# VH-VL binders against q9fi13, part 2

Target 1, 266 residues: q9fi13
Amino acid sequence: ASLSPEVSPLLRAAHHTVDNYVKSGMIIGLGSGEASDFAIRYLGQQLGSGSLHNVVGVPMSARSASEAAKYGIPLEYYRDGVQIDFAFHDADAVEENTLIAVIGRRRSSQEDDYILKQKSIVKVADEAVFMIKEEQYKAGLEGSIPVLVQSLNWLAIAEEIDDLYLGDAEVWRRASVENEGPLGGDFPIVTSDGHNILDVIFTTPIRSLADLATSLDKIDGVVDHGLIIKTRCTVVIAEETVVRSVTLQTSALEGGVRTYGQTLQK

## First folded at step 15 (VH-VL)

Design X1
Fold by ESMFold2, look of step 15:
Structure X1 (fold): chain C 266 residues (1-266), chain A 122 residues (1-122), chain B 109 residues (1-109)
Amino acid sequence: as target 1 above (266 residues)
Amino acid sequence: EVQLVESGGGVVQPGRSLRLSCAASGFTFSSYGMHWVRQAPGKGLEWVAVISYDGSKKYYADSVKGRFTISRDNSKNTLYLQMDSLRAEDTAVYYCARQEPFTWGSGYFDYWGQGTLVTVSS
Amino acid sequence: SSELTQDPAVSVALGQTVRITCQGDSLRSYYASWYQQKPGQAPVLVIYGQNNRPSGIPDRFSGSSSGNTASLTITGAQAEDEADYYCNSYDSSGNHLYVFGGGTKLTVL
């Protein structure tokens, strides 16, 4: 049995996610990114054919809303108290075993303003799936962790973060263009809520994303960050020839980390 | 709107070459497997070749191995079939087809072009 | 090397039910997909997987499988259903990765 190895891994992961986790009657958080675009397209086709019915989407970004409209998915605007049965999303990386996800590394005007909304929708949903490539799933992650900060005193906040991670990370204020240096140049990114984004760039492996999230949460002026800790979470990992899934063992109903029926072990 | 448009068909003598093109639009071409399928006049469908999304894997029906080469240019959203050493039995309408994946098995051909006719005769 | 065998022709009275059959050893391991082809037109997908219907295909079309056999069923056949029908399956055991049946001409009386 082949899982269509001629198509890209993320396209296979998107089909796997919709086919195994979406049911008729759900309110679904619609993620942002390449795999989410494929999942939204496929979901729309399943609605159009009648294979799924009574599904309503809650988009995480303008990109997600645009894709959903293109494929005829009914939309609901996210608001406090909305019930979301399930959410799928692209992640930039996922920490092995803990399944803590990193979002917000992608530099795009349609993504920078939605980091907080994406995180909020994933956390509110009853269950979530992150779709990633095999190389994005590992222990000892490196690279940037985006941190949303109050703009008025951003420099003091950046210095406090830098002091916590001397020698392990560089702290850069995100700019509209590359090569603006760590201060973000003349035109740093400012979100619609008035926040700057600090990229905390680790050049050595991060030992614990949970500890990093705790440390960031304690800093006055940090609004939020791109680390998502989700208790009912599955990671759908797209490998070159197979798709597999890993489920967090914090749900008694799921019985721990295990392979779902159609998921192949590599 | 997904569109596939073949071109490059014509009349050629046996032993000559032709190159077919399939222009793709309305989807992320670089993520899909692409196929050539042919149909001789008055006959059934015959699968010819497949190329993976990134072009790294190519497979051919035995009837065309060593004579046909499938390729793609993802920057131009174009699929190609280079047909060398053509024979009379290669006379057919040639379709390009997009492979949609299926979670519980191999994929299927959800979109087809209208085809381009290749006639091999002297 | 496992070929897919279809009857070359089948007839059905208008409004009645017809089944078009496809047989081959590959169908024990892989689902068939089904394609309708009307004169002068490209094939169109009508059924994939076990019984999945693309958007825009009428619900009178359905699929099933048992053993080495896949079937396409049309309930309440209409005049516009007259066409050639092809099954296709993946076949890793032969020299072909994908194989079509010989096609079945459906006539609606």
Scores: ipSAE 0.657, ipTM 0.858, lowest interface PAE 1.7, mean pLDDT 88
Fold by OpenDDE, fold request of step 17:
Structure X1 (fold): chain C 266 residues (1-266), chain A 122 residues (1-122), chain B 109 residues (1-109)
Amino acid sequence: as target 1 above (266 residues)
Amino acid sequence: EVQLVESGGGVVQPGRSLRLSCAASGFTFSSYGMHWVRQAPGKGLEWVAVISYDGSKKYYADSVKGRFTISRDNSKNTLYLQMDSLRAEDTAVYYCARQEPFTWGSGYFDYWGQGTLVTVSS
Amino acid sequence: SSELTQDPAVSVALGQTVRITCQGDSLRSYYASWYQQKPGQAPVLVIYGQNNRPSGIPDRFSGSSSGNTASLTITGAQAEDEADYYCNSYDSSGNHLYVFGGGTKLTVL
C-alpha cells in the first residue's frame, strides 16, 4: 500500500497502476485525464531510468499523445487490429461490484471527440485499469451518462431517452457555448464523426449501469455511450491514505446473467 | 522542467520572525506533498516539516514544532515556512523539496531547490 | 525518536566498490531513499525504494536493504562520486515522520 498520504490520490493511483501492471515489452493504451498524465509521466521516467524497456504507447487522446511525447514514450497510433496488452484510463465514476466505468463526462470540448476511441482501446486491451478517487467508486451512481447519437435525429432520440427515464434523469445536448438550455442551442457539439452528445443526467441513483447500457443500446439512433463494461478490468482506487485495487474477472458476459469475480487487493 | 526556488532567507536576531517562500514551476504543484529540509553549516540534513498536497495535513519536527508554520498557496504554486521565535540553532540553509510517491513506501524527494540561507545571530 | 545512523566518513579507491550503510529500526518497515550532496549544492536523489534509480543517475549506483539496514553501493567509484551521502526514511512511531541519517562523507582516492 502507498504510504504517501501527503501526495494527491490520483498521483498515487498512477504510480500504483504503472508499478503493478506495466511490464517491459508491452503495448499500452495511454488513457486521458489527470491520473493518466501522471501515469504517462511516471512511465516515461521508468523507461528513462531503465526500470522498464521496450514499451510502446497507444494514446487515447491528443492529450495523452502530447504527454507521452513529452516524456519520450514511443507511440503507435490506434488502428484496427492493433494488439494492446494493457490500458489505463481515468474514469469519471465506477459502479461498485460490477466495475462498470463511466467515461466522457464533460471536461473539455476537445475530449468529446475521443470518447469512442477511449472505449475502443480499453475494450481491445487484454487488461485494463481505471484510475479513480474513493468518491468516484459508488453503488447507485448518479450524474451524467454521455450518449453519442446520430445528429440527424438527435431530438427524437433525446425525447425517447427523456421519456424512458422520466423523473429520474434530464437530457441535455452538449453545446459549444456555455449556458445553453437542454437543447444545446444553435451550436451543438458535433464530434468528428458527426455525432451529437447527449448527457443523461441522473438525479436518482442508477440501479444498474449494465441495464442502463443495454437499454441505451436498444434505442435507434444511439451510436454509443460512456459506459464501459470490460472483462479483466481492475479499478485502482486512491483513498486518503491507501491505494487499493478491485479486479473483476468475468467468464461470460452472456445475456442477463453476469457472474462477477472480485479480487480485493489491499 | 521542474524547478523549485527558495527565497526569504537572511540575517535575523534571535526571537525574530522570518518567512521563507518556495516558488514551484514545471509540474502540477497542487498534487504534490512539499517539504522543508534544513542544513546547518557543516552539518547534515534535517527534516523540518511537511504539508500535504491540499494543505489539509501538516507535520513538524520536534525541534521546530510550535514555532514554525508550513503553508502553501496552490493558486500561486508557492510553499511557505513561517519561522517565529527564531533561535541560533535555526541557522541553516533551508531547502524545499517535492515528494514523489512510492507505491510500496513513503515516497522520496526527487526535486530540491538550491536553498536559502537563514542566519540567526545576535 | 527514530534515528538513522551512518558512518561519518568512508573512502574508496578509484574504480573500486564502496557500500554506505544506513541503520535504524524504521528501515525494518520502510524503504530508504539516498541523496548525494556535493559542496555548495543541493541534495540529489540517487536511489529510492529498494533499488530504483532516477533518470540520469549512473548504473554504478545501486540500493539494497536487509533487516534494519539500507545500503547504497557504488560499483566502480568515479572521482565525481566524492560527496556526502544521506539516507532518508519514514518513521511513524515518532514525531519525526521523516528522518535523515547523519550523512557519510565519501572520499575517492
Scores: ipSAE 0.916, ipTM 0.954, lowest interface PAE 0.4, mean pLDDT 93
Fold by OpenDDE, look of step 16:
Structure X1 (fold): chain C 266 residues (1-266), chain A 122 residues (1-122), chain B 109 residues (1-109)
Amino acid sequence: as target 1 above (266 residues)
Amino acid sequence: EVQLVESGGGVVQPGRSLRLSCAASGFTFSSYGMHWVRQAPGKGLEWVAVISYDGSKKYYADSVKGRFTISRDNSKNTLYLQMDSLRAEDTAVYYCARQEPFTWGSGYFDYWGQGTLVTVSS
Amino acid sequence: SSELTQDPAVSVALGQTVRITCQGDSLRSYYASWYQQKPGQAPVLVIYGQNNRPSGIPDRFSGSSSGNTASLTITGAQAEDEADYYCNSYDSSGNHLYVFGGGTKLTVL
């Protein structure tokens, strides 16, 4: 069946996400991005129409908070120990099969401060959905992986990362001004928590995002990165004529090996 | 608030051309499919054409195919309908409508303009 | 192209229930949307999907579907409900057509 191919794929993905996963009475992590904007709007409309009731949003960014407020969604701000039933978020990319999501690729300076919050909310949620386009769902992902690092010794950390991925990736510190080169110039982005953001830009397909995440976590001075590993997650993929969902189900950890089950729903 | 405002209607002779515009506001225009629907005086609604959100796909009713051209300028939040070789039977109020997607089927028209009247008469 | 058929006119007494039905092969595969049009006004969406109401539409409006039919029901018809009602559905014949029914004129007595 045709699923309104005339409209934006992400708009369709957003509607699909809300219709299939949001239930009345839920506390919902409200993602950030184009698809999330649509989802928030649609959620608000569903509340207004009475199709949904008693839904509270936990915004992942100022953007999401603003959108939610605009459409009359009650908000609760993120705090430690908060219970979240469901979360949706835009991903920049998702690795095929593992459903590891990449977030935090440079979009706007305003989003840089929210990478950690976004990860936290997605991780704490009982279930999460990443909304993406078809081209963002791939095996062997390329492109930038954002890494949050301590500002004091960012250069040493950057060098270590550069050495680890020599030939496969370039390391760039984000700058507040464009075209400042890999060092980020005199005005590097500093998050509200005092972190720099390094973009590890892979020019070759990444073999394993899981391994990458593990390796990054071992580097002293790395605070976090833009890779999200969520065991109860679904990727909603907006294609040209359909929206499909891929769900990751963790079956068993045997001997340190994670077995994943995938369910495809159209 | 979502608003759609049609313009460009008027009285024209058969065989002539007319261009309609629909100015959109209050939403991300570039993300939505847009439609033209017309209604002859005292008659029902007739679907005319659709254009995809990015303008890459266009479809027409058989009654206007080859004569009408739907287009859009997302930078101007404007939908257009170029009507060539106009006929008397093209006389109608022309509405632009926004398409919302539906998870379990095809979309629906959640917002409509007030319409613009096109009269084709000799 | 697929056709949707509606009764041209129906009547309902004030406060009573009326059902307007739309029939067509496309409805076996797709949900209908319903539009209310009052004289001199643009159409207004009142029901979409199986039974979804847009914000601002009274709860006396409801939708249903069965087989090759879709129905709009007004439970407790009000004077202001007097209008033309059109069903719409997607035509999968290859031209991405959104076909309208012929419309039903509802008179509230």
Scores: ipSAE 0.802, ipTM 0.892, lowest interface PAE 0.6, mean pLDDT 92

Design X1
Fold by ESMFold2, fold request of step 17:
Structure X1 (fold): chain C 266 residues (1-266), chain A 122 residues (1-122), chain B 109 residues (1-109)
Amino acid sequence: as target 1 above (266 residues)
Amino acid sequence: EVQLVESGGGVVQPGRSLRLSCAASGFTFSSYGMHWVRQAPGKGLEWVAVISYDGSKKYYADSVKGRFTISRDNSKNTLYLQMDSLRAEDTAVYYCARQEPFTWGSGYFDYWGQGTLVTVSS
Amino acid sequence: SSELTQDPAVSVALGQTVRITCQGDSLRSYYASWYQQKPGQAPVLVIYGQNNRPSGIPDRFSGSSSGNTASLTITGAQAEDEADYYCNSYDSSGNHLYVFGGGTKLTVL
């Protein structure tokens, strides 16, 4: 048996993340989700006991800010010129080997408004950790990729994406109420910036998330999407009996070849 | 606030059964390992049993193995201890305790209930 | 269980330093956690993972380990520190057992 097999894998992964990646004096991006909630609570405990000091949190969402305040973590809000040493976040899926993360699948009126902020904070941070369940780490990912689009011409953008991935994906406009059809019904999601969200729902395995991100970025009217490519990141995988981590590393020479590492906790 | 409240203690004769409950609140109960720990009057603490967060693994002290059954209902945030074939030596205050993980070792018990007294006598 | 051994009692003068020890084979492989219990109350965690204090535990409490021995040290003992103290560790036998020491009664003079 493994260390503390009696607790849930996500709780172990959250403790692992704080214990191994958070240092006194850091400015830390605080993610959203179940594992992030556990990590924020544990970080607050470490600050309260004096085991960590001079840590400031930068929340990725209203939920992250609320959890941090509950546990007494000093907050700084993301603004021009803020440097972030480290960020942790719950990813919805991670592509094996590339460590490209998918965010924005957890649909709710409150979470929908933070996809861009979450991505921005993770990308600005010097280093990031994505915490995921074991089944969320694989090659050949399927399912939804959220894409933020200009609302005026959303249908034309949706048709362009549909044409690119004919037979592989269905494109749905995200609705603000449940059980709406692929056009998003009478009340589609409109973010605070005035954008619609298109869910590009892959029913066949995606060959390359990097190629998908490149293709989406080229479409006129696409503002951004839920794919995060982060050069300096680690994926903390919550396995049933152990916490496993996989680290992305690049060579000192940028030649287009990426070197990957793997760490097991034993 | 995290709270654990035991109930179901009482006076029973040897050979009979009793069921203890521990009501949990203020935390995500379904993510934590839960333990029973007992203390005979005037004596020290004795670990009794553990159940994993999802209920799939259960372990017992040798002194109670085969007689006690630990269980949980995550939909009700409740931990249970079914005690069968009770003996005088089982007389104790029974505590439930929450297990917090530690990255470099086994876990530790960060929150405890107030305890419930079980007395086994003729 | 008798697998972790503690002295049954120890005394300290007010404001002085005291060390409570816990000895057992499991401590060669696993850190102890330490619990304070006052009469009529449930135990309270004071130290885990060698020298980690939970929030709300004064910095006069510290832990250490060497070989098969774990220690709880209280520097500048105060009257409210008078209590029973228990160590706990994972049993080195590998049977998924947890073990408590017999407890140490601390008296503050």
Scores: ipSAE 0.523, ipTM 0.798, lowest interface PAE 2.5, mean pLDDT 88
Fold by ESMFold2, fold request of step 17:
Structure X1 (fold): chain C 266 residues (1-266), chain A 122 residues (1-122), chain B 109 residues (1-109)
Amino acid sequence: as target 1 above (266 residues)
Amino acid sequence: EVQLVESGGGVVQPGRSLRLSCAASGFTFSSYGMHWVRQAPGKGLEWVAVISYDGSKKYYADSVKGRFTISRDNSKNTLYLQMDSLRAEDTAVYYCARQEPFTWGSGYFDYWGQGTLVTVSS
Amino acid sequence: SSELTQDPAVSVALGQTVRITCQGDSLRSYYASWYQQKPGQAPVLVIYGQNNRPSGIPDRFSGSSSGNTASLTITGAQAEDEADYYCNSYDSSGNHLYVFGGGTKLTVL
């Protein structure tokens, strides 16, 4: 009731996120993706109308910065020690019940360089919202988990990961063109920080994203990965007829522990 | 810059058909609900029809139900209104309008085209 | 079953405050949005969600609602505010999903 079913679920989720979680005076991490683009546009409208004031954006990517500039959102760029009150971001998937998010599946040069920055901003923020389609909120996730690795040792790191997940996943070095095979072809992606991206591609359901994160973190030469475990997190789920949110109720040490909790909101 | 441009209006005889188009640009057309609203000469606004973002749901005012068909082609960013069995009382300026969602309601019409005139007379 | 009723005309002296009302059963459940239309022009949204202004709408425009009534208030009316004003509301119980009021002609004296 009181929803606009004629508009897309992601557009509704973006408006819901801004309306319920953004307040005047905040410093806000600005995510990247379709829902984040809608949220940035709507935030700009709210600033322009005077419904919100004294909001400063911290963009997670060049895309986020471009959208924010287009809609007149004042910007501060991420640096160590910046205070961020709240962040919103598009997740590629979220594990049900744990709210562990997957980012970095969108392969483009505008996104590949920002996986670490996106994760850092979300983790630094006091609170975060992930906006997701209903079908990408589930248990037993499959598909790519991107892993940032030291480029000189990438093959040894890839072999170690492959051994850990024999029969469940394939490990591919991300390349600038599709279908270049597991080694990434002649033009593998190298981030601005000098990292390769390994796509750990699961063809069977992942039992625990928390255990996967722990295993990846133990590997020498793994810099980071696309799994986000966030202590204060809400997932805004774009369903066909309703927008709902679930909130993590469990405190945890990030990067090393399994976190579980949920509060259902309409 | 959001733009909505209607076309296809003209003078037609009663009982005939006409198809209106609304070309959209400057926004993600496939995410928005789209409406037709008409205004007869010297009269107020009358809501005509809505189509959901993906085209799966369509609703009509009783005055046009069974005679008008709303549709969209998201690959062309275009909204359509097929008007069959036209009557003199269908004479109006026809506007297309974009529905922006509102968290606490059904939404509102934040952008309108300039309208296209349909005249039904013998 | 739902209709939105507006007075056909209202007048205000330049610089004075005027209220335009819209009444209907759907307004007990749904907020109104308000549209200004000048002769020969398309409608322009001026208020949504009862009291939200889009960018570019002067702050002399405000909205309110109570019971089955929504109101558009213009404080310090200007000559350019002379126009027709329409309310719109969603109606889940009638034959229409979106209903416009009959419109109010505002004359600035």
Scores: ipSAE 0.586, ipTM 0.830, lowest interface PAE 2.0, mean pLDDT 88

